# Designs tried in a protein design chat: VH-VL binders against Exodeoxyribonuclease I (sbcB). Part 30

Target 1, 149 residues: Exodeoxyribonuclease I (sbcB), of Buchnera aphidicola subsp. Schizaphis graminum (q8k923r203to351)
Amino acid sequence: PKLFDFFFKYRKKNELCRLIDIEKFTPIIYVSSYFGALRQNMSCILPLSWDLHNKNILISIDLFKDIDKLIVFCKTVSISNISIKDLFDLGIVLVYLNRCPILAPIKVIRKEDTNRLNFKKYFYYKKINLVKKNYFLIDLVKNVLLKKN
Below, E stands for the ipSAE of ESMFold2; O stands for the ipSAE of OpenDDE; V2 stands for 0.75 times the mean of E and O plus 0.25 times the DockQ between their complexes.

## First folded at step 19 (VH-VL; framework fv_olinvacimab)

Design e3 (from d3 with heavy chain Y55R; at its last look DockQ between E and O 0.09; V2 from the best seeds 0.00; counts 0 for: pae E 8.5 > 2, placed apart)
Fold by ESMFold2, look of step 19:
Structure e3 (fold): chain C 149 residues (1-149), chain A 118 residues (1-118), chain B 107 residues (1-107)
Amino acid sequence: as target 1 above (149 residues)
Amino acid sequence: QMQLVQSGAEVKKPGASVKLSCKASGYTFTEYYMHWVRQAPGQRLEWMGEIRAGRGLTDYNEKFKSRVTITVDKSASTAYMELSSLRSEDTAVYYCARGSYHLYFDYWGQGTLVTVSS
Amino acid sequence: NFMLTQPPSVSVSPGKTARITCRGDNIGEKYVHWYQQRPGQAPVLVMYYDSERPSGIPERFSGSNSGNTATLTISGVEAGDEADYYCQVWDSSSDYVFGTGTKVTVL
């Protein structure tokens, strides 16, 4: 109810961009059938970068995924052998802002829903810190996505 | 019951290295972080570094990064910490401690005294 | 670098309330965890996320955190509470930071 009411007020790209702060590593909520009904079609994502080819695409990471696994994979597999599918399987998510995605700031989650949806902020702070300390990951993901094959 | 059992006390000379062990039992070793925290005599606790036991990903306090190496043996459920180029200031009790995404240490080993003297 | 300061000691009579402070710049924006360390023993977690008690820690332990001060409160103090107490936070620049420690003496 309150979460969905908020979503309806922020549908257009210019309004959605105000929720996004890549430089401050600000996580946001993304509601999409991509995540599936078991996860209530919802996840906490971390915006990483805008796509260089299409400025409507926000490259993000699903904070419910095991970020350590993504980091190790990217360190141990040659960049020429890393596919886009590998990155999506390990938690990379594309958000298309011109398709009216449902985004909200993390603070909109009700306290009772926080427990059921596993959105307590302490579960993702260490993951965000891992991304900060492994900044190469952002550049690597951008490079792999630029190949488009 | 969950336990973290550390190796015995060590006496070293300056310039030497020491390798300490921490054997875990009573939980799934590979699902957690293992941290190393030291305490010099009469001083507060000081975090040295961590390892994600299942994936081998390490992170170190910048103060120790050039001298510390944290490793695991998954089959033995054991974490190791090696500190090289020992100085007298490294005399301390060294603890292993279990952590997770929660950013606190919920279980601690009994501590290992390392004495560095000339 | 992020720093946490505690009073060196606190004396309290049995049955009374001990209040152990932990001061840091805007510590209320962080989660504070607390450890009890008895002489010659390893630390034991007694409070996490400001005010949550681990299993086995009695209700007389409580915690709060706002502004520049976090506080661990022990009501009905017993002789067995005599120990050193450390606060701890995580900080993006300093990683895991422990306070200076407070010796609680039960007299």
Scores: ipSAE 0.023, ipTM 0.649, lowest interface PAE 8.5, mean pLDDT 85
Fold by OpenDDE, look of step 19:
Structure e3 (fold): chain C 149 residues (1-149), chain A 118 residues (1-118), chain B 107 residues (1-107)
Amino acid sequence: as target 1 above (149 residues)
Amino acid sequence: QMQLVQSGAEVKKPGASVKLSCKASGYTFTEYYMHWVRQAPGQRLEWMGEIRAGRGLTDYNEKFKSRVTITVDKSASTAYMELSSLRSEDTAVYYCARGSYHLYFDYWGQGTLVTVSS
Amino acid sequence: NFMLTQPPSVSVSPGKTARITCRGDNIGEKYVHWYQQRPGQAPVLVMYYDSERPSGIPERFSGSNSGNTATLTISGVEAGDEADYYCQVWDSSSDYVFGTGTKVTVL
């Protein structure tokens, strides 16, 4: 209902861009079958950067996944040995803005739905802080994607 | 249905090595991690190490790093764990378990008993 | 070195509720997973990400995690619930860590 109205309002690329704040590390809700029915087809994602080749591709992290694992992996494995598949398995998500993705601010999640959706805001912000402390991750992910494309 | 089938029980002497196998079926072997976890009699589960099956990337418990080697045969969808310089304290049931980026173990093998005695 | 501590045993009558605790420093900031191990069998995942149930696990099983304690709750306990239960986390310094285990006995 209210959520659907929001999705229709922000379906255009110019409106979606207003939700994306890379500099402030603002998390957003992403609705996609990519996350599966068990997760209600949604996740809280953290926008990291725009793709170097295509400005319509937003590189993000699925904050439901364990960011510690991703960070450790990226610290210990040579960039030349990191595949795109590895990054996706560890939580990197590409959002294609030209495909009318369903995005929403986290405030659309109601209190009564937090348990049902397993939406733990505190954990998400903790993970965001971890990404801030490990900013190299953003550049590394960008470079891996650049080399593999 | 996913299934992990482990090799049979082993009896070894101190100082010897043992190599266990874990054959996976029912899923894409190269898409997941394979872990090895052991359990001594009456003791807690103890993680030994992991391997990213598709890439052969490994990570080991520091306690076992000098003695354990985990490998895979992708063509056979089989993971292996070799433990060297066996001690009596290594007597335990050894499990293989499937893992992923979720950092938990969703499917387990039936376990392999390894007995180390002089 | 991150550690998880569980009570060694919990006794419960059929139909009653069993609560198994898992304690660790600021464990509420980590995701906790739970495994059931019946006598002579391999462990089975019964709870992941604090409170999510895998397919096939009955609704009688629930989980919570806050502060320094995670809890696996089994309501309407049945004879088949008699088993050892282990909590588990991942820690950057200790990798995969299991709890000491709790033996649940159905009286």
Scores: ipSAE 0.013, ipTM 0.625, lowest interface PAE 8.2, mean pLDDT 89
ESMFold2 (binder alone), look of step 19: mean pLDDT 94; pTM 0.953

Design e4 (from d3 with heavy chain Y107V; at its last look DockQ between E and O 0.74; V2 from the best seeds 0.00; counts 0 for: pae E 3.5 > 2)
Fold by ESMFold2, look of step 19:
Structure e4 (fold): chain C 149 residues (1-149), chain A 118 residues (1-118), chain B 107 residues (1-107)
Amino acid sequence: as target 1 above (149 residues)
Amino acid sequence: QMQLVQSGAEVKKPGASVKLSCKASGYTFTEYYMHWVRQAPGQRLEWMGEIRAGYGLTDYNEKFKSRVTITVDKSASTAYMELSSLRSEDTAVYYCARGSYHLYFDVWGQGTLVTVSS
Amino acid sequence: NFMLTQPPSVSVSPGKTARITCRGDNIGEKYVHWYQQRPGQAPVLVMYYDSERPSGIPERFSGSNSGNTATLTISGVEAGDEADYYCQVWDSSSDYVFGTGTKVTVL
């Protein structure tokens, strides 16, 4: 299948970085047991930023999660009271490039699989737009992660 | 049965404000967006803005952003839209409509006619 | 800003096929949704994601979208299909955009 071929082509960090375009808010497919078997161990994630101290860590948002909830939480809770667990529960995901993660561009999802995987092209674009309009979220997440490292 | 029931027709003078209501039933109000869409006589539908009912996050069409405010009362499953500094061109039928991340409007209120006249 | 245009009217005889077009720059790269609005009534969703029918919409309604044109097709047109029809998309710059509307008359 097309997805298998793409996973095979991107194995090393420098090759994986070619999939990542933070400036253009480009979503990608991430296959990981982190998401659990009920979600078929995969999700569509939005890369936000590289970690400030460890450039192998890509800070991302799980687009399957309720992004509105994350935004409101970050607007209403003081940054000093936000835990890293809160952020992970609400959809923040760390991708460790040095652990050979399985990443693919969303465009390689086979058309016959779009309904099965619920990865319809425009379903995530509203969520991506919400992140763009609430850019403070990215800085907040970086600061919370920095304080906890 | 999913339903949106809107407040009754309004007649206003230029410069006044109007606040319309939209009561939802038959679904979990806080899981969806509520949108406001207007239609001037003989004209196309025009999106005014939205609110994520459960969280109060709003977004507005730039055309109306300075004059429109959308709010919710979660306990009453009711959304509100207030339009200030009314002009004669604001005469229209105002609809509330349910939406989601799917980016279409699947449930509509019956509409509220707002007439702005001298 | 993203623009959607539709023909102002379409006339069709009962039992024939009505085709309602919606034109936009590269609209085939977007998902198009369609609404039916009978006189004096609120709009009703009749098609979403180009070609998916909501529950309760008869199979004679179908849709397509490619290039610069999306089309809502109503086969076996009935008198009850007489209404205004609007296409709609979402665009990251313009948010929710409706077409100019098409009045379908059944003669």
Scores: ipSAE 0.362, ipTM 0.788, lowest interface PAE 3.5, mean pLDDT 87
Fold by OpenDDE, look of step 19:
Structure e4 (fold): chain C 149 residues (1-149), chain A 118 residues (1-118), chain B 107 residues (1-107)
Amino acid sequence: as target 1 above (149 residues)
Amino acid sequence: QMQLVQSGAEVKKPGASVKLSCKASGYTFTEYYMHWVRQAPGQRLEWMGEIRAGYGLTDYNEKFKSRVTITVDKSASTAYMELSSLRSEDTAVYYCARGSYHLYFDVWGQGTLVTVSS
Amino acid sequence: NFMLTQPPSVSVSPGKTARITCRGDNIGEKYVHWYQQRPGQAPVLVMYYDSERPSGIPERFSGSNSGNTATLTISGVEAGDEADYYCQVWDSSSDYVFGTGTKVTVL
C-alpha cells in the first residue's frame, strides 16, 4: 500500500526525477513485472546514468543480482565481446520514465517488512559501495549501450 | 559442520613478512567472502580486509592497504593473508572469518598468534 | 570515521540482567551485530541485525537499537556468560567497525 501511495505522488516525469539521484548513488524501489512474481514484482535498483541518446532512459543496476560477478565480467571480457544481453543477465536494467514506471524511495520498506517481502535490504549497501569503488563499470555499460543501440 | 582452521603461531622480526592460512570446510567456499580480523593484546577487534573467494576480488582497510595481501586457493578452499614490513604493533591474534552481503561474521577461525619482536 | 563506544566493563550477579550499550552517531539507522568472546577463544556471533539470534543462542539474549544507542541484553545471567562483548556495524566510509568492547563479569 505504501508503495502505491508513493507511485501516485510521483507518477509524473518531473516528480520521478526527484527520486533519482545519480550523483549520490541513491537506491530506489522499482515495481515491475520484469522481476517476476517470486520477487513480488519488485527490486531495489541503483541509478547509474542517463542514456546518452534518450533522456527518458535511466540506466540502472538491479541490486538483487551479484555485483561481483558483473565486475569480474566487465574486467575480463573485451568490451567488443560484451552484448546487451550479457549486461541484462548480469543485472543492468533500463527504466523508461516516459512509461510511467512505479518508483519509490527505499524508506517505504520497513525493517519489519524485510522478511515478508524477502527484501534483503542489507545486501544493497555493500553492493552500492562496490559500484562506487568500481566506477569504470558505469562508463563501460554506457559505452556498450551506445555502440549497440 | 562449518569450520575455519588457521595455521599455527608465528614469531617474526621487525621488517619481515608473515603469511597465514585459513582452510574452510562444511560450506561452499566460493560463495562467501573471507575476512581477516586482528586483535592486539587487550584491544578491540580490527578489520583488515576481505576477499570474495569465488572471484578473488579484494578490499582492504586503508590502514593496511600498503602492507596486506589477501588471496585464495579455491582448489584447497584456503584463504591466505600476507602482512609485510612487520612492526611490534602488529603483534596480535589474527582471525579469519566468513562473511557475505549480510555484513556480519558468522564463522570464525580459532585465531593465529603473530609475535613481532627484535 | 565512524566510531563505536562501549562501556569498559559491566558487573552482574547470577540470575540478574546485564545490559551492554554500544553508542554511535545515528547508530539506529544502521544494523548492529554483537559478538561474544570468552577468555582465550575466538569471537562468536550472538546477535545480528539488531535483534536476531543465531541458532544455538539462548532466548536470554536480546538486542535493540534506536537513536544513538544499541543494547545487548542478557537476562538470567549465568557464569558462562562472562566474556568480552563487541558490537559491530558496517559503514560506507569506515567499512567494518567494531566497538571498544565490554567485559562482563559475573559476580
Scores: ipSAE 0.721, ipTM 0.896, lowest interface PAE 0.8, mean pLDDT 93
ESMFold2 (binder alone), look of step 19: mean pLDDT 94; pTM 0.958

Design e5 (from d3 with heavy chain L103M Y107V; at its last look DockQ between E and O 0.83; V2 from the best seeds 0.00; counts 0 for: pae E 2.7 > 2)
Fold by OpenDDE, look of step 19:
Formats: C-alpha cells, structure tokens, sequence
Structure e5 (fold): chain C 149 residues (1-149), chain A 118 residues (1-118), chain B 107 residues (1-107)
C-alpha cells in the first residue's frame, strides 16, 4: 500500500526526477513486470546515467543481479564484442520516464517486509559501493549503448 | 559441513613476508567472498581485505593496501593472504572468514598465529 | 572513519541477563552483527541484521538496534556464555568495522 501511494505522488516526469540522484548514487524501487511475478514485479535499481541521445531514458542497474559478474565481464571482454543483450542479462535496465514508470524511495520497504517481499535490501549497499569503486563501468555501458542505438 | 582450515603458525623477522593459506570445504567456494581478519593480542578484530573467490576481484583495507595481497586457487578451493614488510605490530592471529553481499562473516577458520620478532 | 565503542567488560551472575552495548553515530541506520569469541577460539556469528539468530544459537540471545546504540542481550546466562563479544557493521567509507569488544564474565 505504501509503495502505491508513492507512485501516485510521483507519476509526473518532473516529480520522478526528484527521486533520481545519479551523483549521490541513490537507489530507488522500480515496479515493473520486467522483473516477473517471482520477484513481485519489483527491484531496487541504481541510476547510473542518462542516455546520451534520449533525455527520457535512465540507464540503471538492477541491484538484484551479481555486480561482480558484470564488473569482471566488462574488464575482460572487448567493448566491440559486448552486445546490448549481454548488458541486460547482467543487470543493466533502461527506465523510460515518459512511460510513467512506477518508482519509489527505498524507505517504503520496511525491515519487517523484507522477508515477505523477498527483498534483499542488505545486498544493495555493498553493490552500490562496488559500482562507485568501478566507475569505468558507467562509461563503458554508456558507450556500448551509444554505438548500438 | 562448511569448514575453513588455515595453515600453521609462522615466525618471521622484521622486513620479511608471510603467506598464509585457507582451504574451504563443504560449500561452493567460488560463490562467496573470502575475507582476512586479524587480531593482535588483547586487541579488537581488524578487517584486512576480501576477494570474490569466483572472479578474483579484491578490495583491501586502506591501512594494508600497500602490503597485502589476497589470491585464490579455485581448483584447490584455497585462499591466500600475503603480507610483506612485516613489523612487530603485525604480530597477531590471522583469520580467514567467509562472506557475501550480506556483509557479515558466517564461517571462520581456526586462525593462524604470526609472530614477528628480531 | 566510522567507529564502534563497547564497554570493556560486563559481569553477570548465572541465570541473570547480560546486556552488551555497541555505540556508533546513527548506528540505528546500519545493520549490526555480533560475534562471540571464547578464550583461545575463533569468533562465531551469534547475531546478524540486528536481531536475527543463526542456526544453533539459543533463543536466549537477542538483539536490537536504534538511535546510536545496538544491544546484544543474553538472558539466562550460563557459564559457557563467558567470552568476548564484538559488534560489527559495514560502512561505505570504513568498510568492515568491529567494535572494541566486551568481555562477559559469569560470576
């Protein structure tokens, strides 16, 4: 119920942008059928960057995925051999703000709801820190998307 | 069941290096982090560094970054920690410990005493 | 750097309740874990995520965390509970941080 209350308040693009803080590496909740019913159609995502050609596209990473796997992949595979599908399989997510996405602050998930929702919020902070320490990942993802769009 | 078995006690001179081992069993070695934590006599536990065993990705405590190297042999399910330029203050019991994205340590080795003395 | 402070020692009679505190700035916003270390032994995880018990840890052990203080509570203390106890957190600037440790003595 609390999650739904928030997406009603932040359904407009200008309001959604207030939830997005790329510079501070602020994670947010993203509700989408993309994640499937087994995940209650939701995940915690980390905004990484805006798309270089479309200001309505937010490049993010699904913090449910194994960030170390993404990091080692990006370190070992030539950028010319990286497909968009590879990035998506490894947790990159594109959020389209002009499609009224359901976003909410992570604070809407209480500790007592973690087990019920199978929301592994304890994983997220370390993963965010890994992204910070491997900032090259952000530029690489941007470049791959730029070349293939 | 899950177990970490460490190499035996070491005695070193100042300026020398030491390399400790930690053999894992009872779980999938490559799916977890291996951490190294030390404890000087009568002192608190001190985190030294970690390695994602499956990928060889490392992160170190800034205090030890210039002197510590953590590696793994996946075929042997064994983690290693090498500490160089030893000083008397490095005298401690060194533990390996299993970790994950949970950011706590749920399995510990028995510890290895390293004594640094002239 | 993030720091965790514990009382050096806590004395308790058998059957009574021991409370071990762990203080840190806004520690209630973090997740606190606890380890038991008996003399001459390796640490053992006894509490994680503030109040969750690993398998094999008695219900006598409980945990809480709010404000600037996390607490490990041991009810019905037994002789085998005599040990050093360490709190631990993860911090983005300090990585893995352990408390100063508390020696629990059973009288």
Amino acid sequence: as target 1 above (149 residues)
Amino acid sequence: QMQLVQSGAEVKKPGASVKLSCKASGYTFTEYYMHWVRQAPGQRLEWMGEIRAGYGLTDYNEKFKSRVTITVDKSASTAYMELSSLRSEDTAVYYCARGSYHMYFDVWGQGTLVTVSS
Amino acid sequence: NFMLTQPPSVSVSPGKTARITCRGDNIGEKYVHWYQQRPGQAPVLVMYYDSERPSGIPERFSGSNSGNTATLTISGVEAGDEADYYCQVWDSSSDYVFGTGTKVTVL
Scores: ipSAE 0.765, ipTM 0.904, lowest interface PAE 0.7, mean pLDDT 93
Fold by ESMFold2, look of step 19:
Structure e5 (fold): chain C 149 residues (1-149), chain A 118 residues (1-118), chain B 107 residues (1-107)
Amino acid sequence: as target 1 above (149 residues)
Amino acid sequence: QMQLVQSGAEVKKPGASVKLSCKASGYTFTEYYMHWVRQAPGQRLEWMGEIRAGYGLTDYNEKFKSRVTITVDKSASTAYMELSSLRSEDTAVYYCARGSYHMYFDVWGQGTLVTVSS
Amino acid sequence: NFMLTQPPSVSVSPGKTARITCRGDNIGEKYVHWYQQRPGQAPVLVMYYDSERPSGIPERFSGSNSGNTATLTISGVEAGDEADYYCQVWDSSSDYVFGTGTKVTVL
């Protein structure tokens, strides 16, 4: 299909890790049926951290989701009352690098393609900044996932 | 028809506080940001702060952070901005403006003149 | 601290083209939005994302953004276009930044 003509292809974990830059808050494109056909089975995600137990698991945020809502939830609900399902519903996504996920740099989406793909690359800047300003979120998510399976 | 209707002009003395209101209609108030932007006479527009109306999350320009408070009343679809410890330099027209993650202001209130004089 | 600078004024004859520049360091890497403010009125969005025109804005308004300069272009200038024009960006360090403003005079 035409979509795959525009994505950079990595298949092995060592190649995929080159796309991931947590320290620089570098967003990436993740193609997965997880997002559903209405969203063209893709989203822009922000890598947050590696899982504490399984270093093949990349904990990320789906930047399509309402990041303000996730922040408020994590500020107002005590950690003991936060379920894993709550986090997934609010945009936390696990990427399993040992399963050859389809990842691509965000730059492979050209401006012309954003209209055809309903992909609003440009508004992610504010959402990434919200995550930076609310860095407590990253440790909270890691701890919830560590204690619950 | 989307509208932002602001409260009337204010005259204040230095050291006082002012609380301005901005009533929204014609759209879902809780799905957007409300911003406050001021304009001193003959000067450029200056962003003061924002609130995500549905969640109450705020962010402020560091210049005003110690003196500005932005709040909402969701049931009245109304945003408020309070500026304390007023100085003569705070004489300006204060606008509310609707925003989103797109980071531009597509609906503006009519503006409220605040005059600070001894 | 991100800054946007505009020329203070531009004079243009009716029917001619006005070009309003907005200068910032690497502004071409950002998205620029433009507002028109007629005397005594609130600002009105006239261009967003460099070159996209809001509904209700005439086709004679256009925009570009490259390098260190963004430009709002008004072709076929009319008396009703006489106003102050402001560019605006969002920046991760400075949040919402407005330009210094340009007064367009139709003579």
Scores: ipSAE 0.459, ipTM 0.812, lowest interface PAE 2.7, mean pLDDT 87
ESMFold2 (binder alone), look of step 19: mean pLDDT 95; pTM 0.958

Design e6 (from d3 with heavy chain E31K Y107V; at its last look DockQ between E and O 0.10; V2 from the best seeds 0.00; counts 0 for: pae O 7.0 > 2, placed apart)
Fold by ESMFold2, look of step 19:
Structure e6 (fold): chain C 149 residues (1-149), chain A 118 residues (1-118), chain B 107 residues (1-107)
Amino acid sequence: as target 1 above (149 residues)
Amino acid sequence: QMQLVQSGAEVKKPGASVKLSCKASGYTFTKYYMHWVRQAPGQRLEWMGEIRAGYGLTDYNEKFKSRVTITVDKSASTAYMELSSLRSEDTAVYYCARGSYHLYFDVWGQGTLVTVSS
Amino acid sequence: NFMLTQPPSVSVSPGKTARITCRGDNIGEKYVHWYQQRPGQAPVLVMYYDSERPSGIPERFSGSNSGNTATLTISGVEAGDEADYYCQVWDSSSDYVFGTGTKVTVL
């Protein structure tokens, strides 16, 4: 499909970084087998932060996951009891920009497909606002990911 | 059949508190938000706050944040809204309404009139 | 502080078209939802995402949104359409914002 042709055109790190605007909370499409074939190997992710030590790692959140659940989990479970697996299960996604990830702006999705694929902007506006209002999450995630275990 | 049934009318004096209830039926209560929206006589609708019923995560309109508390009883599929330090300006019909990530209100309760007078 | 302004009233003859406007700065960049409130009743959603109609709402209800103005249009107006109508948006700073309301009178 022409959608995939667009994705493959923009695979180098320097080209991909143009899609990323953490400060404006700009969501992007990420195509990866990580999400599974039932989800058509796609999700809308929200970039949160670059990793502290590896500038090729973009810490992001899967906007198709239940963001409320992630927030409540992080507020109620002691940070010493939060595992990396917990965060991944709840929607934290690492994107390695040096591994040629498939990223694209939301506008690439055809309008007729947006409702069926849940990529309409209104499906994620509230979730992005939840992340903004719970900015403690970003530092917590970075701290958990830096644990030696 | 989705339905929200609210508690009955209340008459209060200034300075008191009121706690309203909203019982949901016909849908999975814990998968949605419950909102509270009020309407003073002759005025527009005004959003007060929300709760994600399954997780208890709340958010409030800054205007009411110091005086409003929204809670749920998941086993009873019931949401509650408590408004404290009542003033005459709080005289209104209070609605509960179901919401989701779609940012609109698709199911409404019948409304509860709260009258605050000396 | 995002604000939505509506005309306080609109009068329309039966069978004609009522146009209810909702004005806000750059409202065309937002999604507008519309509610009908009959006297003594709770609001009912009649339009969402500018122009999408809930099931059970007649096709004579339509909506548009561009620039600074969103419009709910009711063609072939009937006596049962006499009600108050409110627009609503979500805004990142003001959360859920309702319009000032428009009373539609069928005469």
Scores: ipSAE 0.444, ipTM 0.809, lowest interface PAE 2.9, mean pLDDT 87
Fold by OpenDDE, look of step 19:
Structure e6 (fold): chain C 149 residues (1-149), chain A 118 residues (1-118), chain B 107 residues (1-107)
Amino acid sequence: as target 1 above (149 residues)
Amino acid sequence: QMQLVQSGAEVKKPGASVKLSCKASGYTFTKYYMHWVRQAPGQRLEWMGEIRAGYGLTDYNEKFKSRVTITVDKSASTAYMELSSLRSEDTAVYYCARGSYHLYFDVWGQGTLVTVSS
Amino acid sequence: NFMLTQPPSVSVSPGKTARITCRGDNIGEKYVHWYQQRPGQAPVLVMYYDSERPSGIPERFSGSNSGNTATLTISGVEAGDEADYYCQVWDSSSDYVFGTGTKVTVL
């Protein structure tokens, strides 16, 4: 109930934008059926960049997935051979702010729910640091997505 | 449903090479990794290497890098593992196993026994 | 090189609880996966990401991971649970690493 109460306060686009800080690499909670019932329809995502053609699309990465695999993939496969589906399979997530997505700060996750949700905060920050060290990933992902638009 | 079917048992002499096959069915072959894992009698599982089936990208255990080659035939949904310069210590059951970005193995073949003896 | 150590064997009576440990330096900072291997059979994934159960795995199986120890717990042990169990992690320096394996015997 606390999570739902929170997203009601931030359902407007202007309020949602306050949660998004791509410069500081701030992770946020994203509630969506995209993640499936086994994951309680939620994940911790890292905002990476805004889409180059649509300002309502936030390019993010699912911190539940293997960031190392994504980085290695992007380093070894030429950009011309990378499909959008490959990126999605490896953890890239598009958040559409104009569709009233359910976003919340990570602090909404209570300690008592950590095990149930398999939420390991320190793992996420390790992955965030990995993304910071491989900043090329952000530009590459942006360029691949340009192929679709 | 998802299934991996491996080739039959092999008997080899020391110094020879062996090439095993693993045919996948029930899923899109090119969307996953294929791994090879072996197990000597009474020993732990040992990872040998992987291949991204859709792209042919490989990564090997440093222990086997000089002797192992993993390939795929996408048209046949089949992965291969060739191990050269065989030794008696290579006697083991060899498994193929499906992997993904999750870094675990969710589908396994039935295993292939390779016996190396003079 | 990263290493995983398991007890060689665990004996348990039917209906009781078996706990299989997997030890590694700061293993709590890694995701641990578990495999069951019955005699003469291939391994089967029974736990992934520390505590997630694949489809078909009964709720009797649970997992935890903290500090230097991951644990696979089997409650209400049945004869069919008799098998070797292996923990597994991925490490940037060692790639895919399996534990030494634990033989669970149902008395």
Scores: ipSAE 0.017, ipTM 0.624, lowest interface PAE 7.0, mean pLDDT 89
ESMFold2 (binder alone), look of step 19: mean pLDDT 94; pTM 0.957

